# VHH binders against Flagellar brake protein YcgR (ycgR): the designs that were tried, part 74

Target 1, 263 residues: Flagellar brake protein YcgR (ycgR), of Thauera aminoaromatica (c4kar8)
Amino acid sequence: MAELSTPSPASPAPLDGGRGDELEKFTLRGARQILQLLQDLITHRGLITAHTGGGHSFMTAVLKVDEERGRVVLDPSPDPQANRRALAAPRLTCVTQLDGIRIQFPLVGLGEGQDKGRPALFAPLPAEMLRLQRREFYRLQVPLAHELSCLLKAEDLARKPVEVSARVIDIGAGGVAVVVPTGAAEFVIGGTLPACRLALPDGEPIELDLEVRNLNRQTQRNGTEQLRVGLRFAALPRAADTRIQRYIFKTERALNAKARGGL
Short names: E, the ipSAE of ESMFold2; O, the ipSAE of OpenDDE; V2, 0.75 times the mean of E and O plus 0.25 times the DockQ between their complexes.

## First folded at step 4 (VHH)

Design D69 (from pa4, 17 letters changed; framework vhh_8fcz_2; at its last look DockQ between E and O 0.09; V2 from the best seeds 0.00; counts 0 for: pae E 15.3 > 2, placed apart)
Fold by OpenDDE, look of step 5:
Structure D69 (fold): chain B 263 residues (1-263), chain A 121 residues (1-121)
Amino acid sequence: as target 1 above (263 residues)
Amino acid sequence: QVQLVESGGGLVQPGGSLRLSCAASGFTFSSYAMNWVRQPPGKGLEWVSGISGSGGSTTYADSVEGRFTIIRDNDKKMVYLQMTSLKTEDTAVYYCARDLDYWESGTFDIEGQGTQVTVSS
């Protein structure tokens, strides 16, 4: 009687709760893949939103890939101030969409020059490009104007219940990232925050349980210190999921429309 | 695992110079802009300087412009902050921080323990 060793259920790899870990599987790092994707962007004349930090961005496009020099050529902004910000930025975050798939990539080492007698921006080829193939893994950066918030039911150092209103900075099907003032509450990775309330613009707050997945002490360029808390939806009703998805979709469309010169 | 280890801090007189170093590991170093931030005693974190992944672009806070220089060595996975003409107000714990791949975040992840810089007569 051979004891069939029931294969121990593979412990789900700890979803290392950092956005970086979740997105790693969607990150292209191969030179050929990166080149191909950039060429695709050129072919499709994809408009790119280039973020310079501090809430500033401008519209651009990839004009050319110079493989010999290992650089990408971008269309400069018609706004000289935007170009100055771009050149001064330690990093550009470029965001676009191709065939309904969100693409994000960093550019570093931006310079200005001329391509065929026309003003252009130049940067080394990106070392990586994020291609979000699955919408369910996408995290929307929440526009500041939407003022999404999440009421967190947490505990202080004394384990006294506290409620903290946290700004939502990104949202996806799987969870949210929020920012809280340092010391507002004590968070434990792997801990559950029960009966929290996520406020969406379209109606009543959604009650949900949140699991703390990551904690990052952050500072902004303006000197603002905050604690970023990555939260997974531990228990999300179907109706809530639908609302969240709808919000994400609607917001993405609006952002894209705006990026295309829409009101 | 991402690791940032700051060093080079110390006690210096006003007008003096220090060079801070940050050793990075656990990520594709050249793919990330790197920053220095500092926390003065009893104050919040403030941004000091940033450098692009390639090192081709640098930025500085107004308070340190012309006095501090940020540089990086991608082969060694190092970031440096050369500080000159140090002032008492430069006293702080200095942290090396990478840019977060956050959309429009302009935020930095503080992972190291920092290095203490004290400017005192």
Scores: ipSAE 0.005, ipTM 0.224, lowest interface PAE 11.1, mean pLDDT 83
Fold by ESMFold2, look of step 5:
Structure D69 (fold): chain B 263 residues (1-263), chain A 121 residues (1-121)
Amino acid sequence: as target 1 above (263 residues)
Amino acid sequence: QVQLVESGGGLVQPGGSLRLSCAASGFTFSSYAMNWVRQPPGKGLEWVSGISGSGGSTTYADSVEGRFTIIRDNDKKMVYLQMTSLKTEDTAVYYCARDLDYWESGTFDIEGQGTQVTVSS
C-alpha cells in the first residue's frame, strides 16, 4: 500500500498585507530567528515558489546564507525569462512549506552573480518572515455523514432576527465555511453574527461570535442555488479552540483509518 | 497596508452607463483575482463579476452578463466595471474585492468604502 501523506495545502499565492495586523503575531523579525529559519529551509531542501509579479512565479531554493555579508543565495531558474523577471521585479515574494508550516518572506534588491563558480541569485536577508503552523491554516473538509451544523443568529431582509441552521462544509482553527439556501438571511461582509452555536458531535454546542468574510453564490448539480458563507471566529476562547481542534483531530484520524483500509 | 478605493458611482437614469474604478495598493496586485460585489439597499452582498490575475478570464453574474464588462490594468493597479443598459435593480453600493485563499475555501474580502450607484427616473 502506498504511503498516505497528510494533505499539504498548496498555497502558491502570497498571503497579503491586508491582514497585516492579524498576521503580526506569526511574523519573525529577530535576526537570529530569521537565520535559523533560513538554515532550516536549506537543511530540509525546501522548495520555494518565488512570485515575481504579473502572475508569474518560478521555483527556487535557498542554497546558503552568507551571514558575514548578510545575504541569501538562491538557486536560479533554468528558464532565462524567469530569471530576468525576478531581477526586474521590485520585490520577490517567497512562499514555501516546512513540515506543514507555511513560510512566506520578501526579498528585495535581488541581484545575480556566481557562487562557487555556478550562477546564483543573491539578496539581502529578509527583514521579516511569516511562519504559520499547520493549525493556523489547515481546513478539514467535513464529512457529509457528520451533518455538522452551525446555528446562525442573523437578520432577514426586514432586519428581523432569524435563526438559520447552516451546514458546515469545512472547519479550521480560524473559522468555518457554511452553506445556506439563497435568501435564508441577509449577510453583510464584515458583519458580526453574535452568539451563534456550532454543533460538534461530542458535547454541547459551542457559543461563538462569527464575522462574515465572504459570500459565494453556488449552483449545485441539480440546479439548486445556495450561498457559501465564509465565517471567521471572533476572539475564539481557548476552551472552544480546544474542542474544535479535538473534533478535527478525531475526524482526521478516522478518515485516515478509512483511507488505509479502503484504498 | 492594503487599500482598495472605489469611485465613479453616481445617479443615472435607466438605460444609462457608468464606469466604476477601483485603485489598489499595498499588495501584489497581479497575483490576485479581483471581483466586483454589490449591496442593494437593505439587502446582502451580491457577487457581480470577477477577473483573473492576468485578466485572461472573466466571469459575470447572470443578471449583468452582456451589460457589464470587468477590466483590469495591472500596470496602473486598477480594476474597472463598465456598466451599460443600467436598470433600477442595479442600484447598490459597489465594492471591489480580492479573491482570498487564506481559508483555502476561495474567499474574498471587502476593504473599501464602496461607491454608490443609483439608477432612477
Scores: ipSAE 0.000, ipTM 0.125, lowest interface PAE 15.3, mean pLDDT 78
Fold by ESMFold2-Fast, scan of step 4:
Structure D69 (fold): chain B 263 residues (1-263), chain A 121 residues (1-121)
Amino acid sequence: as target 1 above (263 residues)
Amino acid sequence: QVQLVESGGGLVQPGGSLRLSCAASGFTFSSYAMNWVRQPPGKGLEWVSGISGSGGSTTYADSVEGRFTIIRDNDKKMVYLQMTSLKTEDTAVYYCARDLDYWESGTFDIEGQGTQVTVSS
């Protein structure tokens, strides 16, 4: 029985199972962004580990991006068996790193030929690329003085409708985190809370549907328990999105000015 | 720039124990949930365990529940993974990862080089 190879630290293997779905928001799908990222891989001579499944992989590099033909040109492996496995595979999962950023993308329809008289592998441009990096500004910690709240439309233990005014502790472009007293309502991961109302300081509350994404029971130092609920914006009108982004920007700018003692 | 540095791996016999460490810098450590993720030879990444920013809540993959314990020290900006009753199936490179999004469980970013754990007689 063939033993699986240890992955290189410079080229981590792809995520298994449902982990790819969790990375959806970090996936690039813009044609210009994809082309630019592939060109960056050429410029920085990033080595790529190409996985074919079944525990097999080979080292390659992007030699060229052919925008007019809509394809990438890859360096063949010095191992002929690796090239045969790659050509027989229905897809490659390519994993690399650029300046500390993990990059992962699929290639389908791999073929072989020549580029300017040299052996090469060819594949259509990927429709998507994962770029796994985020700065610490992924969520704004809401100042208590702002008294940000969200009126949740939920259900109690008897499945009767209940309205809970929950304090917003974190806010981002994709959702909010709120805190509610234990037992105030029942929440189910994946459940939808319709017609909730998010109160921002300037203007009328924003009516929106929220999806429950995660639950954490937090015990405070004094023994008081609170339920922390992560909620995703199921659909967000442009005007509401603009207001949320302005609130985040304005608040972060004010906090930075306060911390640095300057404007 | 976010930096995470893993350490504490090594060769251990089945049934043995190891403690992995992760040193964090470049972000407000206590504001983020932290995770341990592993990559077995020839496989993709597998989420192992998570701990909330305050340390008040922990979660584990079914395969490690009852055997592994995740701990954090916010003053030292450290995350630890205490591993007991190790199995050959636990052989992997282990990474610590910052949770990128509070409302999406298991969403993370990997910055470090990892630490190798080999469970073999």
Scores: ipSAE 0.000, ipTM 0.123, lowest interface PAE 16.3, mean pLDDT 75
ESMFold2 (binder alone), look of step 5: mean pLDDT 82; pTM 0.831

Design D70 (from pa4 with S31D A33Y G53Y S59Y; framework vhh_7pa5_2)
Fold by ESMFold2-Fast, scan of step 4:
Structure D70 (fold): chain B 263 residues (1-263), chain A 121 residues (1-121)
Amino acid sequence: as target 1 above (263 residues)
Amino acid sequence: QVQLVESGGGMVQPGGSLRLSCAASGFTFSDYYMSWVRRAPGKGPEWVSTISYSGGSTYYADSVKGRFTISRDNAKNTLYLQMNSLKPEDTALYYCARDLDYWESGTFDIWGQGTQVTVSS
């Protein structure tokens, strides 16, 4: 089984540096603004990757904001070890996206208990939340209904060639994030996967070379353990780049139309 | 110990040109995607451009495509932004940013004071 889950210099790990006055310009510190942003995460059912350190993370979501007690309520991991790591960590760093904007915030003083009879994690409201936008690196969360997949050409633990059909969970101008079952293939940060095939809803699959940039082991809400693999487009012909951008914009327009209809 | 020092800003007329530089130290410059980010008066930060670790791939905000060119010299640990056909809307403080994960939106470090670009008649 592939137990590899090490961060790289380009890991999706949280911002840790970037000192200076301009880091403050990216940071929300007002209590009202923080509450509004957390409520937006609830409304949009935003999936949050909670980093507990040492390359470990789990998927969570904000279930509610308890303003009276000054805390957020988070969905615990179905993996008890992930929850124990989170509770032992001095800091939980939460990363998510809304409308192509990266949102990141710390949680300190994590506790566990029950909310309405169900297990829950609790933490004081964050004192700050970071908001960063990069247009060319906008990442579309791929709708599950699109069943977007990428056929990866990799190798297994015995170094035998293997083809893995991976679900694409997000896509941008620079790459894709995919999920695979733990142990389906061996991935090495910096390694190249040649001649992979990205299946978009319209037209022929796009053949492209992908570079492994990061690896995160995650326990899904349904209890399934999966490996999230961040893959960079190594070199993308203009025609392929155009098709990917078209898919992103078309899907975003459709999602915005649905959101306005549900208003 | 990461240090990024921006320079090359100034006041210029609409249609003019400026070349910004960023001197990097305290890390292996050639291992990172690098970006330019700007902050206009009274506005939030806006991403401008990104370049891959080798310089083989470049990306631009729609507002600057065709006018700005990002480049790098890994031997000198220096990032550049050539700005042509400048518009009043380009007036901003420009920052060099180290990209920690280039396809994760906004995952970057900003360390310097920036360099001021003012485009006005």
Scores: ipSAE 0.000, ipTM 0.142, lowest interface PAE 14.0, mean pLDDT 77

Design D71 (framework vhh_7pa5_2)
Fold by ESMFold2-Fast, scan of step 4:
Structure D71 (fold): chain B 263 residues (1-263), chain A 122 residues (1-122)
Amino acid sequence: as target 1 above (263 residues)
Amino acid sequence: QVQLVESGGGMVQPGGSLRLSCAASGFTFSSYAMSWVRRAPGKGPEWVSTISGSGGSTSYADSVKGRFTISRDNAKNTLYLQMNSLKPEDTALYYCAKDYEPYWDSGEFDYWGQGTQVTVSS
């Protein structure tokens, strides 16, 4: 009568490779580039989270690249159930970081066997790997004291224009997450909000077109509902990109200094 | 530059105890969940334990629950793992790992240390 092992905390869904044309420019498809990146993961002992579907994942690592047989060799999970789920899955989505660069790649056709007398998992070399620099995916949690806001130009339920001042809760090179009261506006995933204004502390508001990427409803303890909206920057001008990255860099440095100083 | 440096490993007899430490630098330590991950010879990485940024919540793998205690000192940027009632199957290289997301236990890691070796033998 054994109970199930306690797994690692559930990882958020990995980035959906191939649904967004914007991710194509970060996708490696050259065989030599893929081999080099896999070798870099071996050299840096990369901890890989392998998603098997249904909210299940396990940790693995690339043991070696077998160029002669055209396959990668992976560490099996110490949990036999995780290995069975992986072998039954039509596809693994592998996620890792290398020096702050997010790396994601699919593995199809997973099998098991032995490498040098030890259990191992095998899969054909991936045809593609996603490689995102820190600045493309990193999100700074905005300090509440900064009072960072974005004026959203949206529509209500009747498609009437409405302006909503939303609190920015996180910001990255690719977008922001904001919080709005439930019912303040209607948002449709994939919809565009034109001419929104992002207020940064160091200058005039930045005028931006924003695309709705995700929606999460939250209920506060006082019963008030909030909506968290993930927004992608559409057609970001270079000057705006520079200001956003400068804000992120300076705020991160200040937070790091505060953590070291303890004030 | 993020750095995580583990220490406190060594050789111990079954039933013994060890306390591991991880010195963190280059990021706002108190904003991130921290984990211990181990890798035994011939086995893949196994998650051991996680502690929230504030230290207010902890979680453990079933294999170590009741024997290991994770803790942190945010003033010293240090993570700890107290290991009691050690078994031969606890023999592994133990890594300190930083969660990818601030203020969230995502289960994905963006940095980990070189590891500290724990060997439990008679």
Scores: ipSAE 0.070, ipTM 0.581, lowest interface PAE 6.3, mean pLDDT 81

Design D72 (from pa4 with L100V D101E E104D S105Y T107S F108M I110V; framework vhh_7pa5_2)
Fold by ESMFold2-Fast, scan of step 4:
Structure D72 (fold): chain B 263 residues (1-263), chain A 121 residues (1-121)
Amino acid sequence: as target 1 above (263 residues)
Amino acid sequence: QVQLVESGGGMVQPGGSLRLSCAASGFTFSSYAMSWVRRAPGKGPEWVSTISGSGGSTSYADSVKGRFTISRDNAKNTLYLQMNSLKPEDTALYYCARDVEYWDYGSMDVWGQGTQVTVSS
């Protein structure tokens, strides 16, 4: 009998809180907007991943909004252990998607009971909901033929400066994901890598400061382990932003044309 | 309309094999990493495997390493999971999911309806 998996390399952490200078503009706090968004999740039967902390999560859905009692009604997990973890957690972080838009919201004060004779979880309506537009989290998977690379300025395991040429596997408006051999450098979540160089086609490398956001171990088909590193653009000049967006747009168009039997 | 539809589930004896398929539509399939997630009766969701959009790079949960193989056909917009040496503990509803971000707040943002796999003797 195994316990539920710890956080996997393919299960990145949800956003922590709705307050940060970058996230404030995407946060809904109006009661009517929150009620409408929850109702949209019900109408579209949105599956919700509810994170209870410690790498534990369960799949749920909003069954009902009880406006009279100011509560949301959630589908409990068939796993009693997951429900106990949820009830013991100081908060749930709920993550879902609606029409390509990421939605995230906290629930605090979770309780259990029944709705129309069926088991249910209840929580007060969230005071805020994060609603990220599609372009904010869209990531282009970089074609292998493009050989996109980023020269990372980091430290090795002996804390000496090292330059690592990392293959870029995906890219978006806010950052890149790269792969490096395990042990090539030491990465710390929240750490900044200064003056890295992103090589795009059609021009000079772009010099960027990158913040380490996620670390995921992956095993290649030949059994070799690699580290996938998620990197946020810490400060992005407009010219660099424009060039990155042009690359994404041009590559997406080319992929769409090829899929339809074009060039 | 963005949609994922799983198929290939069924009943199988321990030691048997099944291949799951996931048909994707409404988005540029090759631009996204794809994942398989399962939910066993009485348990929460468990991540099973991920494959990169360009193919080649894969990762697996320890419980399935050496037994399951994830693959994709970008020309057909289809994701696969080859499941070998199946065990009773592999009994679950298997979901196909689009995996959007590793760099900050990555999440599986589009889910299929799931396909049932039952391993029993």
Scores: ipSAE 0.000, ipTM 0.237, lowest interface PAE 10.8, mean pLDDT 77

Design D73 (framework vhh_7pa5_2)
Fold by ESMFold2-Fast, scan of step 4:
Structure D73 (fold): chain B 263 residues (1-263), chain A 120 residues (1-120)
Amino acid sequence: as target 1 above (263 residues)
Amino acid sequence: QVQLVESGGGMVQPGGSLRLSCAASGFTFSSYAMSWVRRAPGKGPEWVSTISGSGGSTSYADSVKGRFTISRDNAKNTLYLQMNSLKPEDTALYYCARDSGYWEDAFDIWGQGTQVTVSS
């Protein structure tokens, strides 16, 4: 097993390459969601980098959505060579940012023409858009007052099943970090812990499959050792994901309001 | 067309009750978690409650827990919010929203809202 670590908020997030299934949970496929996100890019005049393949790209922007014709209108490059490469490409990969959120989407069937007498590029509306907050790898430090816990289904040193109630010390979109007493259970990087139970405020515990990503032994001020375990959410149900994200954002807003002396 | 239409708002005195309804059309209602979100005058939107697509799980904001009950009728494509023990602080426009994303602002469909006013 290779050494695995959970990305920190200061580390670059892996947004392409790897497996497409790893990004599926961040992919919007609803027609209304796609139209709204494209409209947000127009409203904020989002600058888009369009990748045409072979290491080539150009800067563009969404000028409008043509709902009647089911297409998006793009600002052409002032470089004719860039426009020719784009038109010849089997697909464009468009990448942009809105207020710290990375947005990525494919365009297939690019054409050229005019919009209101001006040169323009046209493409059918994308069937999918990736919406990934830069904080996707951010870990919210869980306030002690919240008493967040996760019941882990693991194995002891003799490979016998054991249940460990672990305190959640941080939580993010992709997983949690928990602390357990050293020796309470054996964890193997890459191993799966099925049917664990995450206790959040407001409702029943969430049943989750967790993958062990990293292990770190830490010493408390009193000399007691604890094991910090980084755990990835595997196959997270949509309802569970919604509850976890809502907890994270509400807690973050409350902490930010405290820091600013807010209401 | 995909639509959400709220109804059931009105004026009520403190301690009273109201039941809000949201009629959904144009999509497979049972496949989506649904939420109620409210906005008081001069304030940003506040999430109130969410119910899973099957109705098997619900969650509530601390400010309404024990007083409000969210429910749904998938055969009728309708979402409900039963509001009991209403307080002046509950005065707001109440929106039905489809949970389509991971963030609390990631509702891809919102209704037009229904006004709830709690006053004597």
Scores: ipSAE 0.000, ipTM 0.105, lowest interface PAE 15.3, mean pLDDT 76

Design D74 (framework vhh_7pa5_2)
Fold by ESMFold2-Fast, scan of step 4:
Structure D74 (fold): chain B 263 residues (1-263), chain A 120 residues (1-120)
Amino acid sequence: as target 1 above (263 residues)
Amino acid sequence: QVQLVESGGGMVQPGGSLRLSCAASGFTFSSYAMSWVRRAPGKGPEWVSTISGSGGSTSYADSVKGRFTISRDNAKNTLYLQMNSLKPEDTALYYCAREDLYWEGYFDYWGQGTQVTVSS
């Protein structure tokens, strides 16, 4: 097996309220909008990371919304310490995701009790909910049917220029991952590949500079060995960025529609 | 609609092995990185392992490196965790988790969990 870089996945920290000017346009304050969003979390079984401060958090979910009493009912943690921290906290910061949209909201005045004979946590409805779509870290797995390719301008072992047509296996706002045959070219982490050409459906190839970020050797399902190369977009023009974002958005929507049977 | 169902937990002696499975439905499985997260009694959740949507890259918590192997079968919409050389400290409820499309390391859906107990 090839050596892999190991980033540690972690629940994202709550977005800082001190960046409120930047986040205000994404903040919902209408009672009906808040109720609808909470109901969407129930319908889609959205799991919530509830932050109680001091680096502590636990997993919860909205069990129901009581419109008449203006309250939300939450699933308590199986960890009694987490529940005690939550009840003692002046504020609970809830972070979740629904269909690629980050949702964050505060709960104040948390109490405990029972709902229909089961332990539950209760809180007044939040006065505001953040609903943010950034897609900065999203990596779309490229459908094979799209035949997405990138013509790489790289060097061979003797440092002579070579052109390699690489299949794009994933794409995000910040870069692509491609697959090349082992030995097709030499790649150096941190090296720049100038004037590469990314072929997207519907239009001319996009010319762009790519920085090599990672290298992984992989065995394909048919037994052939390939090199996976992670590439970062360097100095991406706005028009190219817009076109890449449109491709990602359209493809993600199509894949999500297939998964849900279409809307 | 999105559903993750874990299975394969049980009781085992130290040094033993178990294979966990997670059956996924309601979404395009191959588009999502998947993870295993565990919760020991009286403790918060601990991330164990992640596998990319294609299966081409994997990562592990230091506590399980060399002992656990994560894998997936995208044709069957199933995630696996092969656990070898189990220790008493591996005792926990193990959850299958789906990684968010937009935020690496954030998990948006969890299964109900499957209990693993390692004791003599």
Scores: ipSAE 0.005, ipTM 0.228, lowest interface PAE 10.8, mean pLDDT 79

